# Designs tried in a protein design chat: VHH binders against Growth hormone-regulated TBC protein 1 (Grtp1). Part 9

Target 1, 359 residues: Growth hormone-regulated TBC protein 1 (Grtp1), of Mus musculus (Mouse) (q9d3n8)
Amino acid sequence: MDPAERAQAARARVPRIDPYGFERPEDFDYAAYEEFFSTYLVILTKRAIKWSKLLKGNGGVRKSVTVKRYVRKGIPLEHRARVWMAVSGAQARMDQSPGYYHRLLEGESSSSLDEAIRTDLNRTFPDNVMFRKTADPCLQKTLYNVLLAYGLHNPDVGYCQCCAQKPGSSAGLRSSLTGMNFIAGYLILITKNEEESFWLLDALVGRILPDYYSPAMLGLKTDQEVLAELVRMKLPAVAALMDGHGVLWTLLVSRWFICLFVDILPVETVLRIWDCLFNEGSKIIFRVALTLIKQHQEFILEASSIPDICDKFKQITKGDFVTECHAFMQKIFSEPGSLSMTTITRLRKSCRAALQAQS

## First folded at step 1 (VHH)

Design e7 (framework vhh_7pa5_2)
Fold by ESMFold2-Fast, scan of step 1:
Structure e7 (fold): chain B 359 residues (1-359), chain A 120 residues (1-120)
Amino acid sequence: as target 1 above (359 residues)
Amino acid sequence: QVQLVESGGGMVQPGGSLRLSCAASGFTFSRYAMSWVRRAPGKGPEWVSTISSGGSYTSYADSVKGRFTISRDNAKNTLYLQMNSLKPEDTALYYCAKSLRYFDWLPDYWGQGTQVTVSS
C-alpha cells in the first residue's frame, strides 16, 4: 500500500469532531469545511474584539439599536450563553426565581413523563460525542434534567406522550413533543449549563413561539399559514404553484418551525439564526423561510407534482447558500424586504381565526 | 431505493367499503411509522391516518374516525387502510407515506397514489 494512501486511510478512520462535538460523516468534505471555517474565523475574531468592548460596559447587555446590529453580525461562541440569557429575558426570569429549577428536579415525576423523555433521549444527537452514555461528562443526563424540569414547569405544554397517544389525538401534536429535545440539546451544547438551558427553553417555548408546543399546536399551524400569506404577498409565482397543486405548507415547512432549523440547516447557520431569534423574536423565522424560498424560486417553479415540490423543499435547505452563514444572514435582512411585527400580528389574528373556524 | 406502491382503489357507491394496500420496499418497513394522505379534486392534501412502527398506536383525522381503520403486516411489508361507510367527500387520490417516527406526521416519502371515487 502507498504511504500516502495509508495515511489517508488512517485519517478516514479517526472521526473528525466539529467544535460542537458532532462526528461528521465519512463522506463529509473536511478540506472544504476547513477552508470555509478559516475564512469565517477572521470574521469571528473581529466580532470577538467588538463584543469584548461592549461587554465591558457598566450596564451589561440590553436590547438596543447597537446590540441589534452586533447580534445580526454574529455573537462569538464564548459569549452566546451570556448574550442569549440577557436579550431573551431568561436571565431576569432566572434571577427572580432562585432555586426554582433545582426544586423542580427534587419533585416527584410521573412514570409516563420519564418514559417519554427516555424514549427521545436515545434518538437525540447519536452523532454527538457528548450525548453518548459513555461520555464524561455525559450531556444525556443534563438533557434529561432540562426536559424533566420543563415538563413539570409547564404542564399545559409538557413532555407527556401519554396525553398525545389518546384516541383521536393528532399525529402533529406528537411531533411537537419530540422537537423540544433537539432544541434543548442545542441549548445545552452552547450554554454548558443546565439551569441556563432550562430558562432559555422557557424563553423560546413560553414567550417567543406562541402556542407552538400546546396540545393543538395552534400557534405552529397559525405561523405556517402566516408564511403562506407572506409568500402570496412577496413571491406570488410560488404561491400560484402551491395553490395549483393544492399543497399544504405543513408538508413542506413544519420541521423548519418546530425544530427551529435544527438538523435542517448547518450548525453555524442555526446558531446565527438563534442569535437573532432570541433578540428580535419570531419574525426571524419568517425572514429565514422567505429567503430560502426566494433564493430557490426558479428551481421550485420547475416542480410538476406534490412529491416533486416536497423533494425540492428538502433540497433548498442544503448546499453552499446555507453553509456560507455570514452571507446568508445578511440576505435574510435584505432579500425578503420589509417585514414588521405589526404585519405578522395582523396575519396571525386572521390565520388563527380561520383555523379555529375549521376546527 | 425506497418504493411505495398503492392499490385497492376504485369506484364505489356511498355507504360502500374499500380496502387499500401499500407494498413497501427499499427500507426496513418494521422500523418506520406509516401514514395515509389523500388529495381530493380541487383541494390540497389531507392527512388521513398514521400507524406506529409496531402497530400499537394509531391516529385518525376527525373526518374519518370510526369509519376507517389503518393496519400493517410487518412480515409482508404491507400497509392497509380499511374504509367503511364511504361518503362522496372521501373521493380522492390516496397516498401511502413513510415517516421517520410515529410522531413524525410530515412524511419523508410517499407513493404514486390510488384513486377512490365515491358516487352513485
Scores: ipSAE 0.000, ipTM 0.199, lowest interface PAE 17.2, mean pLDDT 80

Design e8 (framework vhh_7pa5_2)
Fold by ESMFold2-Fast, scan of step 1:
Structure e8 (fold): chain B 359 residues (1-359), chain A 121 residues (1-121)
Amino acid sequence: as target 1 above (359 residues)
Amino acid sequence: QVQLVESGGGMVQPGGSLRLSCAASGFTFSNYAMSWVRRAPGKGPEWVSTIDSSGGSTSYADSVKGRFTISRDNAKNTLYLQMNSLKPEDTALYYCARDIAVAGEYYFDYWGQGTQVTVSS
């Protein structure tokens, strides 16, 4: 079959709207996607069989060596909510707090919190049919509730906007992207349950990613500096390139961390990353980042300017390498080499101290 | 596809003026704050100025305050930087950047290729 006929046939067979409600762009390669998915469906089928046997055998999902191995190879979509709730500890917290989520929603909220959330809702997944005002089960309302409840639940984190302040700060800005809206949105799409999405958001924001979404974002800044140190240790040529051009890692990778790769990597790949993130914690973020940089090291090293570096970092998050999610996930556990929580904890301590000293 | 194209750079004598423009396409320009960032020879990137999505609020680095004016035309999807009383220290490659700033930090997800400004006798 000639390529034009194959492309036309693939467009007729592959839906315009993906399984998660996102509209495929007009330039979407339907033929390449069909080829990828036909191969991946075989993997998904094998995983579904294995997970069904695992879930029947142990009565419930608990962290174990076996579950860790299964999670790394992919959780079937139909089991994701249950497994994420169990391995993150969210289920236990939900069960110990009956009615808490609903009591939060009955609480008094500030006008500023409400406006901050509504501003971000208008910018959250405009390409998703389920987040449009015309959708009958309008997920914007569900997203509003989850974000409102979280803002009331954890005032230390807060749902905030950048404010006009003194010169040399973010003065003059009326609103900002927090990242929590994208995270909560993905949770709602996968769980299809408002309260479970809240408790999973609490697991991510309150426990797995400490201080990422506080006003100072000290945890987020710390982890970006930890990545810089890991690159200096493992990929010194890339570190030298960054130092040579005076570019800051925060300008290149902020969205990778603040959005947990949402809208950065393909949906299927993000979900595979989150499978491991909920089970193994924040070290997974560093494994993903190092794998992306290492795989594209030679390409990155060709950069001749700051905009060229920025463009290359946007390109390395696209293409077959990240779309073939099963192979990609295998590489995040092999390519970076050894990476322990002991090393990450040590680097976090030193990077955090350095940032606090700079003030 | 998001594109930012700077223009208006060139060579001027100290005390001179230049007006930089940035043509934006591929996104809803009026929904984003925009910034100018520069890189002088031998130095890292320095934030110069930011304007909010409506054009109602602006901020400037201390080094350019009172000399530079940032503005935007949302109908034309264009960002501007009016530079007056230019100094040799203003010599740099000037970048237009889309600003998704959060919590007092500048986060630039798209940059133009830059336009060179040289202030010398």
Scores: ipSAE 0.011, ipTM 0.541, lowest interface PAE 8.4, mean pLDDT 84

Design e9 (framework vhh_7pa5_2)
Fold by ESMFold2-Fast, scan of step 1:
Structure e9 (fold): chain B 359 residues (1-359), chain A 122 residues (1-122)
Amino acid sequence: as target 1 above (359 residues)
Amino acid sequence: QVQLVESGGGMVQPGGSLRLSCAASGFTFSSYDMSWVRRAPGKGPEWVSTISGSGSYTSYADSVKGRFTISRDNAKNTLYLQMNSLKPEDTALYYCATEEYSGYDLGAFDIWGQGTQVTVSS
């Protein structure tokens, strides 16, 4: 056996903790991950020099053509919190509302909200060493505070259950934290600041992803229909396959939207997507989705049944294409072609109207 | 240098027809969705129609649906709008537009050129 192959096999057998605190399973290819991360870190180091020069100028980060290009090429980890806060508008909102976050935490919570959050806490990143009850500092406590504050800040997000569920019934959404806990968890890991995480969550839920986490989830349903229309426009062969089998896009892509690719794509790739999402808005989600589908369109077109389509969509979020995040991010801006917020807004309006006509 | 040059406008009577053309240069035309946008006197811009890069998908504003047909010739880098059963309300400056790609997305259509004037009157 080649010594390099033997060393790689040995590494793959030992569980390790990644830079974000996630404990990887024994079968995870740590050698391939270390090789990728070493290469990626070189790219980030080069970007850090340019970002340091940018951040020394003009007293802070301001949206500009230069910042847009820099963000697309990757924000160094040490600058992510500052840049995300600035370009999302979260910093401005926080500065306009001194003490608001702390006043929310001093407010009286409902037993329903507390119970829902605590249930989600026990299921959020059990594989991350920072989110365990024994951790010091314990991010589980930080996550509880952020989610509690957000539930009190935005009552329309849900947890206003007026009646008990009937036994054996699966009707309706019972927790508005589905997906939001994973998003908040990532925000806490990157910002390492409770209040900043709250205001970034507000930027996502209140502005970038409106109505995603409301009881009806109308915004989430609308955006899945928008993706279907974009696929008809840009990838007509894939659209024909979906229509031919009567496939609902919800079966394929709901987790892509509701969790903003958390646990769907590699951590580094998710963070690169969020860099652009905070700066350029929700069109980034559609660029990612179209790039995944387009890259794998021949593979998808081989599908002969609904279960086969579902399996193929599960496979396209894995492998080297999504792991090599720098090349992947370049492709989301080239492969789908033209896509603006003007088009997204127009499609959202027509898709929302169609959904409301069904109700 | 990206350029879009509109032509084919003019004066026409109600019920008449016009065909607008848009000559595109400086980019890979077939990779971009193309749209027609109009601006009536005293009003803001109104989206009229879009065609996908391949030409396989089209969409229309409700006000023009059934009367206007968008098409493209990728070999000639040209976008068309066939306008039938024209109404006085169709009087506007018509622009062809592509959505900004890659570096300068301002949440709006990139419009290059002066547009082409369509006037529907007796």
Scores: ipSAE 0.000, ipTM 0.321, lowest interface PAE 12.4, mean pLDDT 81

Design f1 (framework vhh_etentamig_d1)
Fold by ESMFold2-Fast, scan of step 1:
Structure f1 (fold): chain B 359 residues (1-359), chain A 120 residues (1-120)
Amino acid sequence: as target 1 above (359 residues)
Amino acid sequence: EVQLLESGGGLVQPGGSLRLSCAASGFTFSSYAMSWVRQAPGKGPEWVSGISGSGDSTYYADSVKGRFTISRDNSKNTLYLQMNSLRAEDTAVYYCAKDWEYDYEGFDYRGQGTLVTVSS
């Protein structure tokens, strides 16, 4: 047998599991991924030396211009949980609420909440070896606990329950936890700590993304309209194309917002986005979206129909541009230009008012 | 009181060079990232370049990459934009900007601007 054929046969027999537990499909170019990740680790190793000095010199992690600069350049994997907890305010809330998380889990839960979470569990990361029911330890159980605790913690978050139905009749209601399961799953993978994942989820859902998961999802709808306005201001040719075809932005970008790019962008890129999201807030989502659209502007402008636009928007989240996460992160702070929370807040107020007038 | 004052604009021929300056006062200049933003007649504002507070990191719009260089002198509270190989499409009013992300109230502070006209 040829050595190349032997190498291929050996590679096919070895499980191709990435550092986060995701089993890559057989047709995935895992060798190219390993080469990318090895190069990326060099960047993270250089950052780790600087982060170790920063963490020792500052005592504890707190928001500052130096921390912001360091976060934008990449948080080493081993420091992510600590930094995320500190800059999001989650650590402070956890420290002020001893035993709260565990008391939530000891409380009485509704059968409808339990059933909805278990349904979401079956859809969450089937390609991750740690989230399979046969895994030991099984992160699916950890994910169940975090989502259950959050459902009990925040009853104002909309929850469409699956009603008990007689055989042959069912009008499925959408679960407001759809999206939160993917977010919570990533938090568990990075923190490796159930309670920290709960408090980080609270930081995202309760502060950074208010109203994203409420019954009307008004905050989520508002931010999609804010993106549309930003595209009109910064990328007018793309805006003209969208308006010309009468396309709704919700058809293109809903999953970018509701899942915070989980399963849309590569894992390393999502984690780099979340580094900045926990530190700088929701404006990061708009920077990412604008960068994706701007980079692929000419490609998008070739579209001749709504389905063609939809297909192109699915393509712009793939490929080398988004896989080279360090270069991508530099571009989200350069390519969209100036983007302040003042501008976002103003646009949120006008877009929210317009949406409420339509209801 | 935050104040930004741009200077250095003028009429220049295609292929020429200009150096823009922005004198900053009223805040700790070295603690804030700074940007150059331009607005051509009848167009919306376009971000041109950005620089970190320390000066260690610089970023450029693809339209100016390789031609423009952003720099700062923290001892003089001054931001610079060196513009080389100027083209007609670089004609715009250039503004010095300080992002809200380093301001508690979220106000973007922008100066009066300096006009750059690239023409024969």
Scores: ipSAE 0.000, ipTM 0.125, lowest interface PAE 18.0, mean pLDDT 80

Design f10 (framework vhh_etentamig_d1)
Fold by ESMFold2-Fast, scan of step 1:
Structure f10 (fold): chain B 359 residues (1-359), chain A 120 residues (1-120)
Amino acid sequence: as target 1 above (359 residues)
Amino acid sequence: EVQLLESGGGLVQPGGSLRLSCAASGFTFSDYDMSWVRQAPGKGPEWVSGISGSGGSTYYADSVKGRFTISRDNSKNTLYLQMNSLRAEDTAVYYCVKYPYSSGWTFDYRGQGTLVTVSS
């Protein structure tokens, strides 16, 4: 009965809450994670020093080669809201639209939209202490407001053609809002400001992610096909495996796109991805996806069936490779090789046309 | 074993001043950047201020800039936070940490905290 060992055992049984309010499961390897995070915190400390100088010296933050380099190496948590608002253009849109967010909340809502949001609130981040009904302040109310405002702001996203033609069908609405609730929840955790979270959600849904959350989810389907084409170009052996088994990429990667890796990758890694996503746009999603597939290429190629492929794709989003976020982020810019928005735009045009021809 | 012991908190009236101290042991103090983080009742941790290992660089949250001053004495392994013009919203438990921001995962790298209550 060593007092130090007993203290360590007692700490191992207490739920640990990360900087974002998430409780880790009891079977989580806290010792390995703490070793990783202690090393990562040293990196973040050095970044904090550099960012403080950058923010003071430049009279604020704006897109530049220097900011791009700094963002790729990680934004300190305390500066994320400010930097995300600035580099995404959300701050400019918020400043140009005084009172708009609050006017949206004063608008008439549909009972169907309200019920869909309320149903999703109870299943959004049950492992986060700030999203529980007992929390004060309760972020569920903040999340409700942001999602309600966004549904009113963009009626093409929330509830339109599919629901209007078949009353009582909420499948399309629920799919859109289910993805958006996880995204909005992360935005609220980082900004701690519901209006900023709304404008960042608008930056993602309205500009960075084309047509992801419309009832048809055409943009989401298009980008999954763009990934398939990029895999054919860069990882032809994996493409051959997928084609050989007739597997649909939607079975493997839909949540990577619809939730922007929320609950797929570790929180720290998701936030590092979003740092770059807000600054450089949607090509970051493809860089992340290609890096995951390339790193695990030999493992994936061992698959002998569609269920085996699915299981392997679930496994590649876990483990040290994705938990060591600093090294992972360096690899998304090296391992996939060259990837331009010109190529992505061309592929989006051809893939969208192909999907529309199938309708 | 890393040990951090905060002190200097207490009840103070709005506009008053307090100086917090953190006695560090179990590591080479001068090699590490140090921070103050606070947690108000029912809220998550908020980073307040940071200082480089040498003491040559200091950083502050916008909410405390101009009112708080962070400093350190490496010969005594002690970190300080001078808090002036205190406001009701400064009421929190203040923690000394080996990092500009810490929460949950870095419990072993922060002390038990010292309570600051700003109230009339």
Scores: ipSAE 0.000, ipTM 0.141, lowest interface PAE 18.9, mean pLDDT 79

Design f2 (framework vhh_etentamig_d1)
Fold by ESMFold2-Fast, scan of step 1:
Structure f2 (fold): chain B 359 residues (1-359), chain A 121 residues (1-121)
Amino acid sequence: as target 1 above (359 residues)
Amino acid sequence: EVQLLESGGGLVQPGGSLRLSCAASGFTVSDYYMSWVRQAPGKGPEWVSGISGSGGYTYYADSVKGRFTISRDNSKNTLYLQMNSLRAEDTAVYYCARELYYDSSGYWDYRGQGTLVTVSS
């Protein structure tokens, strides 16, 4: 049998495909996952009546104290796309720009942009049955369209042309430094709507995440340094360990920021984070990061070398703490203590200036 | 009808060079990521090198990096593999393959019949 036919037969025989289309490996405790997901769904659906009433009475959901409280407690799966569109401002942008997305797709693209996107398609969710080229329907074409439209919409962002990496034959090519492909992929999985995914990507990349995907990635580098400063303020023992070993935060947390925890944390936890991220903005990323580090502080402080620190930071994103997403989401609002956008904005200005002085 | 036809294989001395060619027909190579894959006697297939549709991105297995160069001529619908500093362990049948997506050798939709490369001694 040819390799494509063999691969298709192997996919057809994998019985453990999660609700999002991801194939779970043989060593994954799928029975425990099914038990967790049943509880997860019950908790979210209990809120469905309140959400239905909120969505009927507003002419479109707007940011408010009530919406903030509701979002923090969880958005039912069937309302997630609508709420994300409303609270991010994406719906308003889409409604005021009829036909814009389709006109972008009719526009001329450079061979360089097409090349970068096609390379990213081959690296995006090889473990998801809907993103394989043989899938019917194939979400690779949907992903291509969203990324192409975004590249044409925001030429200042672009793709990193130099981010090509050597492939491996194991865990896949997860070497894209842009992260936009992973973000767009999750948006497509949740919205099931190509144009909505484009406008939500614009909300994240164009407004919520300052300069994360520019060629210099200055905003991404800045926010990693902001996290370092927040750790010095709130978790000084961890900061002392990091400084003592001269470890670079980029080695530990770059994927937390650039991919917005996609492939770092469990899917349900990522989606609960994004619920709050679309509503409350980028401070949520720092709350998540600080909660992960604080919860595992004693474990991290046992580290004796840079490789040991790196290994421990890989471990803290796994296990029951991050899987039990309802409890985790409560903790991101309690455990880090006070954290305001005023503080983050001040730290961003200081860290950005320091980075620019070093270049 | 999609066809891939490899050529350029043969017997070569250690330290020597060979250039493999893959003539494609029935599709436009610039629309696809293309790979070279080899299979040594008694072993499974090993991915060797890959190239993007425009040729702007190239990738190599660690075992061949710095010695092999993948390239394409989209005007001739042809893929190439320049093999320098050949070693006995490079002895294999070399296949040209069209990729469905990149990170799995199980996901090629077409490959050629192969060309044998034998490095003597």
Scores: ipSAE 0.000, ipTM 0.119, lowest interface PAE 18.1, mean pLDDT 81

Design f3 (framework vhh_etentamig_d1)
Fold by ESMFold2-Fast, scan of step 1:
Structure f3 (fold): chain B 359 residues (1-359), chain A 121 residues (1-121)
Amino acid sequence: as target 1 above (359 residues)
Amino acid sequence: EVQLLESGGGLVQPGGSLRLSCAASGFTFDDYGMSWVRQAPGKGPEWVSGISWSGGSIYYADSVKGRFTISRDNSKNTLYLQMNSLRAEDTAVYYCAKDLGYSYGPEFDYRGQGTLVTVSS
């Protein structure tokens, strides 16, 4: 396939709709984006033959040193769904439970569950042409089915409009679907398969992200505190700035964790992060966060107030550093230094105990 | 391009009432949940009340429950907060906030310019 012909075809797709169906704003440099994406596809194409040979070997890909190296260098777009299903364990769970997803959709649902889903459905990716009510096929219907099935599958997740509100704080109002709508939406865009999206959502919410979407969101709160401790260990000047101003990490990074960088980082970068997240687990989230903070350390340290810190943290998720996803992904494995699951597990236990003692 | 314009604040005596309004533009109002958030001088923001896109689900902070009523008019793209039995501790700038589709509450940057409510004799 001729890269120049692909680049020309990509340019012919103007106006402003990216390969994932997102309509880019008028101030977005779409020409630079098209150039980047054309280059990115060439890089992924070079790896396609190796991935195709690996995937032809009697079914699913197994976790291995070779697969780990391959995933870190990027999964070809056409193989992403299959590799995610294999390395996350989602394929195995789907194969063990034939017809389960469809049986969930045939089950009874309450009016409160329907309203909860429709509330999140209408506000999920309004800038994506495939999630609009006029789209054919309309991915809103697919998203509804995946979220409905998941709510019935895992009733302990805070998946109900009647969930208790946390009084007396700006963080007290909670969406009934706790950010799962954005995650499920991305899964649907990439897999183009409703049932696979359900099982990948189960891998993320049920296994990789402990207690992130429970009513108390204790796991999410715990991991934000784990990040704070990692910043104290690895970036002490940034930690001193945060302590000096009395800023809560929750105000800065909650969306990084709850949405797994969806709508925070560029689509291509999020997908590269999820490639590694499905294969290597939750430590990838901390590597991404530390790399963002470290790269912009001097910029962050210029802050003189809490609003200034908040503004700078919004700026560090934008620009060429995060758009050049190949270089960015290399840096998440070098710049933070050593980071083991042993360390993360120890910090999680400590932070969780401290949070529970405050309650 | 989301624009929220709060109004209806002012000086009121303890026990009095005020009705706040928020005019919304730049998005499909009836597709989103809305919240009221207040910030007293020298304090951080406090979530006050929330309402779903349809108006079918309504939530209040314990501090205002039974005294404040949130409502919306989707035909006018307007959110309301009826405040009764006002107390000195209700003194704050009140902000209208769009629900951004995640569970961790409204973010400060997605609020309007605010409307000041002062409860004092």
Scores: ipSAE 0.010, ipTM 0.359, lowest interface PAE 9.7, mean pLDDT 81

Design f4 (framework vhh_etentamig_d1)
Fold by ESMFold2-Fast, scan of step 1:
Structure f4 (fold): chain B 359 residues (1-359), chain A 118 residues (1-118)
Amino acid sequence: as target 1 above (359 residues)
Amino acid sequence: EVQLLESGGGLVQPGGSLRLSCAASGFTFSDYWMSWVRQAPGKGPEWVSGISSSGSYTYYADSVKGRFTISRDNSKNTLYLQMNSLRAEDTAVYYCARDDYYEPLDYRGQGTLVTVSS
């Protein structure tokens, strides 16, 4: 073995791989991360006895005031998949449809759906050791199955009528699978169950995020405008800055919505957000967004141009504030103040109408 | 305008049976999960049972499992709760509720009183 091979073997003996299988870059403070993760697990474990008592009864836990309180304080790792399945309604859907998922996979596949999925697979978590072709089980194959099944289950979402990126255009027409691959990937990492991941994906795409992944992406565009209106109501100085520069919120926050903060926020923080999202629905996305903007209000207000605003919005999703997930989750329920589904529904109706009038 | 109207409540002896009905209007009934929620005097609301939009899957609180049966007729926009082996502790106002995953139990009716007494 030559010196380069020996150096490679030595590095392989101390891999910078996190508990989710992500290979961390060499400049990442992995020692600090391990200390953080140990503390994170201790906090979740302290709640495990209370969760075990709540889950002691046979059957799934349904939505209640007690479940809402427990979920907001953190779901222990060992209970996360079970709780997500129960509170999202995915377990009920799965149980009422025995063999459905497997029948979808045994059916005839569309060649265009297959091509879109394979393209997305090559872009999905290349830094995760469980998604490489040599992994056993290979999560890339699991991800392919989940996305294929979902495209067959919901054909209105899988494809645009015109799936092309136009050269020189600021807009492109593409398959609605973009973004779903990251969501499905996280579901697979946490559930470690292919069929459960499919039904949880259905809960997110079919109910919690309506019309986000359709070809027009009207639901996604509507919710970005809802956020803009919430910022005008709650953070008027930030709204004035955005309006003054003519900023399109799509340039700042589209990835927050379409990927549900995957690759935007730290993994632990994303999972804590999803705990609440599966239980309380889409209002959680707005609470997270408002908390990020409010916490960094003074920093954002220093911006002098559209590129400066865009750069600052990339920075506010990083650092200790979003890494310390326990404190962050407490703040999403306090800092934005009152936020009801009645308000969100009203704003969705007006924003959707305004968007349709512009088309 | 969403409307839910419960009926079928009344006075029944312990061990007896009652069938509750809920007439739904103002929305596409077949698109929504439906639930029954009860509230005993001086206590908070308790979720009792839920049914999927198709009627293919049902869930029950441990306190009523094996005694109550939830069902629906999407052609009549009607939800049902068959209550058997009634106990004094089942005495409550029973509410029909539309179950939305964004805001659980987003609409409920006026309720129907069930009194289990000898």
Scores: ipSAE 0.000, ipTM 0.123, lowest interface PAE 19.4, mean pLDDT 81

